VH-VL binders against Peptidoglycan editing factor PgeF (pgeF). Designs and how they scored, part 4

Target 1, 264 residues: Peptidoglycan editing factor PgeF (pgeF), of Synechocystis sp. (p74606)
Amino acid sequence: MTMGDDLWGWQNINGSPYLTCALLAPWPHAFFTRAFYPQLPEQLITYLDPQGKAFRVKQVHGDVTLTATEIGQTPLAPDSTHPPADGIISDAPHQGVWVASADCTPVLIGDLIGKRVAAIHAGWRGTKARIVPKTIDKFLALGSELKDLRVALGPAIAGEVYQVDPWVALEVGQSVQAVQKLATEEQQWDHLSTMVNPPVLPDAEPEKYRLDVRRINQLQLLELGFAQEQIAVAPHCTFQMEELFFSYRRTHTKEVQWSGIVSY

## First folded at step 12 (VH-VL; from g1 with light chain G30S I55F)

Design m4
Fold by OpenDDE, look of step 12:
Structure m4 (fold): chain C 264 residues (1-264), chain A 122 residues (1-122), chain B 107 residues (1-107)
Amino acid sequence: as target 1 above (264 residues)
Amino acid sequence: QVQLVESGGGVVQPGRSLRLSCAASGFTFSSYGMNWVRQAPGKGLEWVAIIWYDGSEKYYADSVKGRFTISRDNSKNTLYLQMNGLRAEDTAVYYCARDRGYPEDTDYFDIWGQGTLVTVSS
Amino acid sequence: EIVLTQSPDFQSVTPKEKVTITCRASQSISSYLHWYQQKPDQSPKLLIKYASQSFSGVPSRFSGSGSGTDFTLTINSLEAEDAAAYYCHQSYSLPLTFGPGTKVDIK
């Protein structure tokens, strides 16, 4: 089950709204909206922490998460000023870590004790590759404990409107270990479609399915041992809420919103 | 030694179908989105379709939607364009072009084939 | 769709003269504008990417500028081999679109 609307609140900067999550209240954070376009993290960080330094990466829909230190040590992506990755973990105070998204799932993480924070870009490809679990593993390797982590899955395209090909739905679904363990694809489909709050639903169009990427990420986290209370899933759909969010599926343009969290 | 080679062009009557192929070599084909671009005789360039590197998404120009299908076989390093319900206005040299956008992005076309001519005439 | 227009449609130029071609987008496309050269009976070749970045192997006499809606391709000193059609192309949104082209001939 998803944590409901009570965890999510709207804030405002000079008349421009942005979304926050109560689970991440200890940290300055924001799921910014289209109202802040075309501002970049280097500008947006000032709204969260005037002393903060912004970190971002060249997102490639992969499964690599870098620490802030590693960002400075990693070769740049082609035609970019940033190294390729899709997740960032802080390693000092006053580091704002950021990811950009339209329909993909932005994930923010805070460690209540270790004080590290993370931002993850989890599209269906990164989700399939289990970028969030891999990032959690990196937290643990760095000394964090699972019980101290809080995870917020931000605005993304909702499962009810995210149409994908069958093979995409199945492959992403198979990233859930419980699904992968099922003997046949038929059993996998049945499980993905009939579980509580199913991540895969049929589509009116033949040979198409609807995929809830946030639900898949939630399931992955639960399998790691997260309690439901540690995970917040935003009910906001980037596709349907056009006044607030950009959506590539809707407009096929390059505009994105930024999500960030700052360590203290 | 990066190369794209189109084939399958020819003369066909209106309403008929034709399948174009584009053979890629000298690069990791599966890492790139691919495009079809056509050029009518004596006219400019017209984008036709794009397919993501893994085939997960396809997009078409309105002029060919419902009639053309872009596809790829990464195991064969080949891009395809199935053209159904051909019209006289589909007459053009058809180019395949590599897209430098990755993985779900569109950018410039850095590699082009030599093109294959499709002529639709009665 | 984003409509690209070019100016001029055609120009005949004396060698060593400066050539300027403009491309205008119907809406802002940031810097996602690219230029291609197409010589007779050849496939298009990339000249400029992202409005102003020269592609590898492109002579220094070619340059690009602009952002938003207005872009310019400049040939600083025209060579005989530069006789060709030039097309702008936007990759900011789908459907991808090209300008109508500018034909440059040598006097």
Scores: ipSAE 0.836, ipTM 0.917, lowest interface PAE 0.6, mean pLDDT 96
Fold by ESMFold2, look of step 12:
Structure m4 (fold): chain C 264 residues (1-264), chain A 122 residues (1-122), chain B 107 residues (1-107)
Amino acid sequence: as target 1 above (264 residues)
Amino acid sequence: QVQLVESGGGVVQPGRSLRLSCAASGFTFSSYGMNWVRQAPGKGLEWVAIIWYDGSEKYYADSVKGRFTISRDNSKNTLYLQMNGLRAEDTAVYYCARDRGYPEDTDYFDIWGQGTLVTVSS
Amino acid sequence: EIVLTQSPDFQSVTPKEKVTITCRASQSISSYLHWYQQKPDQSPKLLIKYASQSFSGVPSRFSGSGSGTDFTLTINSLEAEDAAAYYCHQSYSLPLTFGPGTKVDIK
């Protein structure tokens, strides 16, 4: 029971396309494309909320999520004007929370009742470290209820093309509790490779596998008790859709697209 | 004190192999990406390869791709460069260098070793 | 790959005079351009990071400027110890690349 392509809509600003998710319709939000480069969140937020203030962090591929208030209280990362983190939760109206990506999964979250929103940068390292579940725990600690949360997993590198070493695929897969609890690595591999919509796929190159990081994040959310209708997963691949997205795996350059969501 | 020390250089015949080592001390080796950079006698610096802090990804200059393999053993604080199919053009001093980039990022090189000389005789 | 060029290739300079070295990138690299000094028979040392930021312990006579494709390293008043080769390095894109170097000698 997927919420697939029916939930994802292309929008246009001055000829530049961006993607929205119907599950997040209550909040101004966007998964912007490469067409908006080199605009930054401070400019991009004006398309979503002209009165909004943009919040961003220095992404370090970790598992830390900060509130907008905590951003102002956290020491800056070395050589940066932003504190280190990979997720942001709003704590007041008119706050836009933003993450950059170029293959890693941008995750946008809205709380229908508590009104908080979040943006998370979830690459394979952050996924292994369970940044999305940890961010959900932070929502709950702030008074949110799981049933009120809506989660969109945005454009990212698709499992069909994301070649990784076996140890990467296994260790990220082990971040799913059902996998971690299996007695042997053989059982873990079997589970990851044979379940419906498997997050680990074979590769033609010896000693390589393909990893679906969005699928792993989806599995982590389902284990927390999310219903499938609370989760939307974008089918878009940043690597394969060169005309729309930058991809670090494709070009090995620092260009990124931004994704953001604004609280009300 | 922070230190990088290369070893394993020497004189070899074309087509042979060498394995270079770079011993790290005085810092948390497993927190940083590492590079090999070479310099032919009387010539400039040429980047050779990078490996991420956890060994998850490796990238090579086109001139060495398919012949050289970068690797690391974080339990021994050691970076390696396996050089196969050596050619005269590979004659150089080989430096290891610490990358200050965050994960999946590349940046400046703040610590360099003293280098080890590889000579590939005709 | 991003090609870096440097000018001049060689410069012989009277002590106390100004040295200017340029580095040009084949495409924009934003400010991901770093400068290294290599004295004879020594390893390279970082001087300037991110085009214009002095690395710790670098004398104030060294400065950098530029963004995009055109970058400059300046030594305002050359000291004898500054005789060295100078390299620019871009960290914007893999493969990482260096400029060909500029050799600075004392006249």
Scores: ipSAE 0.577, ipTM 0.832, lowest interface PAE 2.6, mean pLDDT 94

## First folded at step 13 (VH-VL; from m4 with heavy chain G33T)

Design p1
Fold by OpenDDE, fold request of step 20:
Structure p1 (fold): chain C 264 residues (1-264), chain A 122 residues (1-122), chain B 107 residues (1-107)
Amino acid sequence: as target 1 above (264 residues)
Amino acid sequence: QVQLVESGGGVVQPGRSLRLSCAASGFTFSSYTMNWVRQAPGKGLEWVAIIWYDGSEKYYADSVKGRFTISRDNSKNTLYLQMNGLRAEDTAVYYCARDRGYPEDTDYFDIWGQGTLVTVSS
Amino acid sequence: EIVLTQSPDFQSVTPKEKVTITCRASQSISSYLHWYQQKPDQSPKLLIKYASQSFSGVPSRFSGSGSGTDFTLTINSLEAEDAAAYYCHQSYSLPLTFGPGTKVDIK
């Protein structure tokens, strides 16, 4: 069973709250809140590791994950000082890897043995493209073992309130292999809507559905062979908890919170 | 040559409907967020609506919400604006504009069409 | 919504003089402020993106500065062809908004 709110705890810096996950306790990490805006990773890193170097990328809602080393070797995105990607894996100690999000799912990963950590930005597009599984594959290619990985899916817009078009719900749902293997779209819809903790729910508005992107990411991880105990899913909704989080769906502004984890 | 060409403008009575089109060429239309911006005669620019590159989300100015519908057909490289319940204050030159925000973002408008005039009068 | 204001509304300038146009936002928009030029009977054209970055093909006499709430478009040594309306635009939040415009005329 998914480790829920019992694994999640609130910390604070000078009265400003941020969220941590017990699964990632071995690493300095934080799902920061709106209270830290407009600080950037370069400032935030000092709260986690005074000796740490912050790494971030130009997020493009894709499926590319770069190592810290690769970041320095990858051409910059247009109009940006960072290369385009949506995931970062550390490759040395004291590297803080960061992703920004409002409603999209921030994912933090720690390897208990390999020592690498990761931050992934998983919106519905990145999720559809299976960015988390692809990042896990990169961990394995770099010598990590699945059993040693701990994954935390941070605050994001909850399935309860994330209204999307039907085609978005279906396409994202189809990123789950068990769903994709079903013979008909009708069967796929049925499965997505009736499974335990269904990632797709009907909406009061016709021709709309509610999508749980974190649940989809969880399902993808489970299909890879992750034990439920290796995955923590935050119960926090960025849309509903406006005192703590920014939400684009709520305010349509460019404010984001940063999520980061530091290697040692 | 990157180009946007609006069409469909004309003179209509209040309460009527009109559908504008914007034909894109010279670039990968499906990769760009698109906007409609209008300009009343002798007035400034007013944002009307935005649609993501894949049509997944649409947003409207309050002045047109519930009356206008933005849509796109990426297979035809065409942006549309369905305008229902037209009012005199909707009289304007309507521009389609390419947005450099991607994929769920909006930034600057680097390409504009020549505009099409919509006149709503009794 | 974020309201943009511009100053001045109108300016008549002698060629070769410096022109300064100000845009102010009702709240901070970081650097998500862009400038457009619109000549009579033409569509708007992008001049400056992200407050200070010149768009491709824009003459060097055009420059932008500012962040947060106060922004400036500068035309260093006005040319006759620069007679136009100039608009600022914020993309920090929806609804997207434009300034009311500044008309620059040539004496």
Scores: ipSAE 0.884, ipTM 0.935, lowest interface PAE 0.5, mean pLDDT 96
Fold by OpenDDE, look of step 14:
Structure p1 (fold): chain C 264 residues (1-264), chain A 122 residues (1-122), chain B 107 residues (1-107)
Amino acid sequence: as target 1 above (264 residues)
Amino acid sequence: QVQLVESGGGVVQPGRSLRLSCAASGFTFSSYTMNWVRQAPGKGLEWVAIIWYDGSEKYYADSVKGRFTISRDNSKNTLYLQMNGLRAEDTAVYYCARDRGYPEDTDYFDIWGQGTLVTVSS
Amino acid sequence: EIVLTQSPDFQSVTPKEKVTITCRASQSISSYLHWYQQKPDQSPKLLIKYASQSFSGVPSRFSGSGSGTDFTLTINSLEAEDAAAYYCHQSYSLPLTFGPGTKVDIK
């Protein structure tokens, strides 16, 4: 099995591109691009499953993941028609679960045996709060097995261009258990910056760092016992690929792209 | 009672510095994005700066960029605006305003302070 | 930046008459347009959020409409206490911007 770029492919709907991942091939799924703006999940679902029902939440950069059933039972967020959460897990066939993002990491998950799917919005705050591990725990609680899960981390702002304050980099880094176990902050910084494919990079500006949020999520998954082959990380940068993706860091506008996966 | 109270305004000469404060009460200050908005005498409203609820990001209007610094101390429920290199055109009533945007977002301003007057004159 | 314009700049209105204020954005801002009222020597107060949602405590005579680039604030049957400046504000993009304001006086 090949890793990296070989797992990712471009599809097309009437000349509009969207991204798919080979690890999630069993499920209709899409990391849509800016070309589909301003369509919402209720429209986008028709491209993936004409019988599907779309589920989404009011994203709040937290660590809560709801099942499709729980969405209907959870109070709505203020000024919203959806409950607050940042992850969704399906609990029946033909459920399309969706998250919106610009620079934040969209995560799609499929269970090969249990057939549950998930969509997670993982910005640096949600990542710090370990939303992906917590969602995995919920999968397990619902009867899934770790070995049957496939995870795709979609287009997001790349570590090479995501400038953050030092405290953000460190706090997000500390969400990795191996890092947290190190005795001093100095050791933590060294580890985060010197490991293979480091999640923290230096910045040209003093007292600034560059943070790879997708790498942190990957490290969190590996610590849970995921094999490398179960995880795909998109090489696509929302900031640098302006023709394909929206980026808040780039334009400071509220446009987002949607990522979704549909259960069988 | 939800309240914002600005202070620190006064009369200063061009090129001087001034630091404004905004004291928040009646709500969880650390949960809200905050803004500074100013209004020159007899003129309209002008957004000045925004700071995320946790201080992780700050943005400024071009007219004040490089001269003004927005900051906050959540332990003190206080928003600050450090104004350096003041100019005559900076003369205005400065308001702090609570933003109802979600994390890393901005929406409407539902709470405003009474404002503090800054006058820059020779 | 997104530029907001308002019309009219000023109007003097007889009580009980209908007042219409328009706000136009230089580009689409979806529904991220808000209206504020500012009476003389007072701080601005939120009237309408997200183009058409009335804020808590706002009289029913105030309403907002529009999306994209064109928005309208309507005061159905103006009261004397409604004499004020009215500003639209967009939160779709940084920098945040306000309209130039519309001053409403009572005849």
Scores: ipSAE 0.858, ipTM 0.924, lowest interface PAE 0.5, mean pLDDT 96
Fold by ESMFold2, fold request of step 20:
Structure p1 (fold): chain C 264 residues (1-264), chain A 122 residues (1-122), chain B 107 residues (1-107)
Amino acid sequence: as target 1 above (264 residues)
Amino acid sequence: QVQLVESGGGVVQPGRSLRLSCAASGFTFSSYTMNWVRQAPGKGLEWVAIIWYDGSEKYYADSVKGRFTISRDNSKNTLYLQMNGLRAEDTAVYYCARDRGYPEDTDYFDIWGQGTLVTVSS
Amino acid sequence: EIVLTQSPDFQSVTPKEKVTITCRASQSISSYLHWYQQKPDQSPKLLIKYASQSFSGVPSRFSGSGSGTDFTLTINSLEAEDAAAYYCHQSYSLPLTFGPGTKVDIK
């Protein structure tokens, strides 16, 4: 069997479904659904590792990833008991790293050899700022090798329904280096709209586009040198799958689901 | 000193337009989501519109949607409200307010301007 | 849209007495409820954030409580300068909404 077999599996705890990815099978992990609300990472980790400690941050749609140690060393965000960041990388065994989402992409990463894991919150702003590549750089600086990393891009708002202004689509698209290097914006738009599985799609409304943020993150990983089989992209849309996921674009409420991965 | 100062209010007939301005000073304007809130004479507060710190998202109350446009110029530290198709029920004091939702969110409003009066009368 | 109601609409209170104002949301808003004071002919001023957290510089006689759908603003011992309208505001969901207000007068 090839690495292209179905990678996404539904699991269940007392009637509440959550999603796992076969690329991350070595680590306890989950993309939890709305069914687990209002449970927090400190409670949710008990389903994954009863001895684990949960780590989380105040997500600010930025490009910063902190180690578990750095969380204790970083000043707290305004009105929060957590420091500002959008990614966490483990630095010891039995650490659960967690991100919340309601349309933004939750990214879970495992290092098969170095044992480190990460969770990243990648919205369009963090994706424009290349939070995922910056986190990969941090893995490498800590001694990881690219070939050992496995990346799962979880449930998020699908490109086919994610309407954005033109400047958002272009600026996020320019975070792909192959796009940025093109001489004109016309060439950049053309490339973004005509490549295989294009990350930018037309919208029926004249001054709007649709943006596939998971596809942009996938492109960023591929240009770093990841093989296709090291990356799994969930097909699940948080906006369209109302029974399973909260979506900020759908309801404009503060409810979220959590995704996490535990180091060993 | 941190302050917000609204201007551009006045008396106009129904169907006409006005543009309100809100000048910000004493803080980094481009770091904050901003709101317009109005209050009809003798009435309560009504939220009108919100704009994210970088202008990326704008949302409106149903009562003004399609007629009002919120905007900002971060280089001039100024928030705007373009009001078209004004109606008698738009008569109110209009406040701008700084949102502490940090910065892509909405939570509480910690700084308010003095307000500018818009009167729509025929 | 989340509707906020306030009770009472109006109360006239003797100085030093306790004032209680309630705000009820049409659905759970967790603790995303904030309280403002508006004195006559003035702009609103923030008193309480996140249902129960006092804003900087607000006198200790003001306190807030509640979560979910039912919230309370309390003035432990009313002072003359507390004569004002009081508004609750939910930030849980767009569109943002305010309660209709409670007017507190000094007897």
Scores: ipSAE 0.527, ipTM 0.810, lowest interface PAE 2.9, mean pLDDT 94

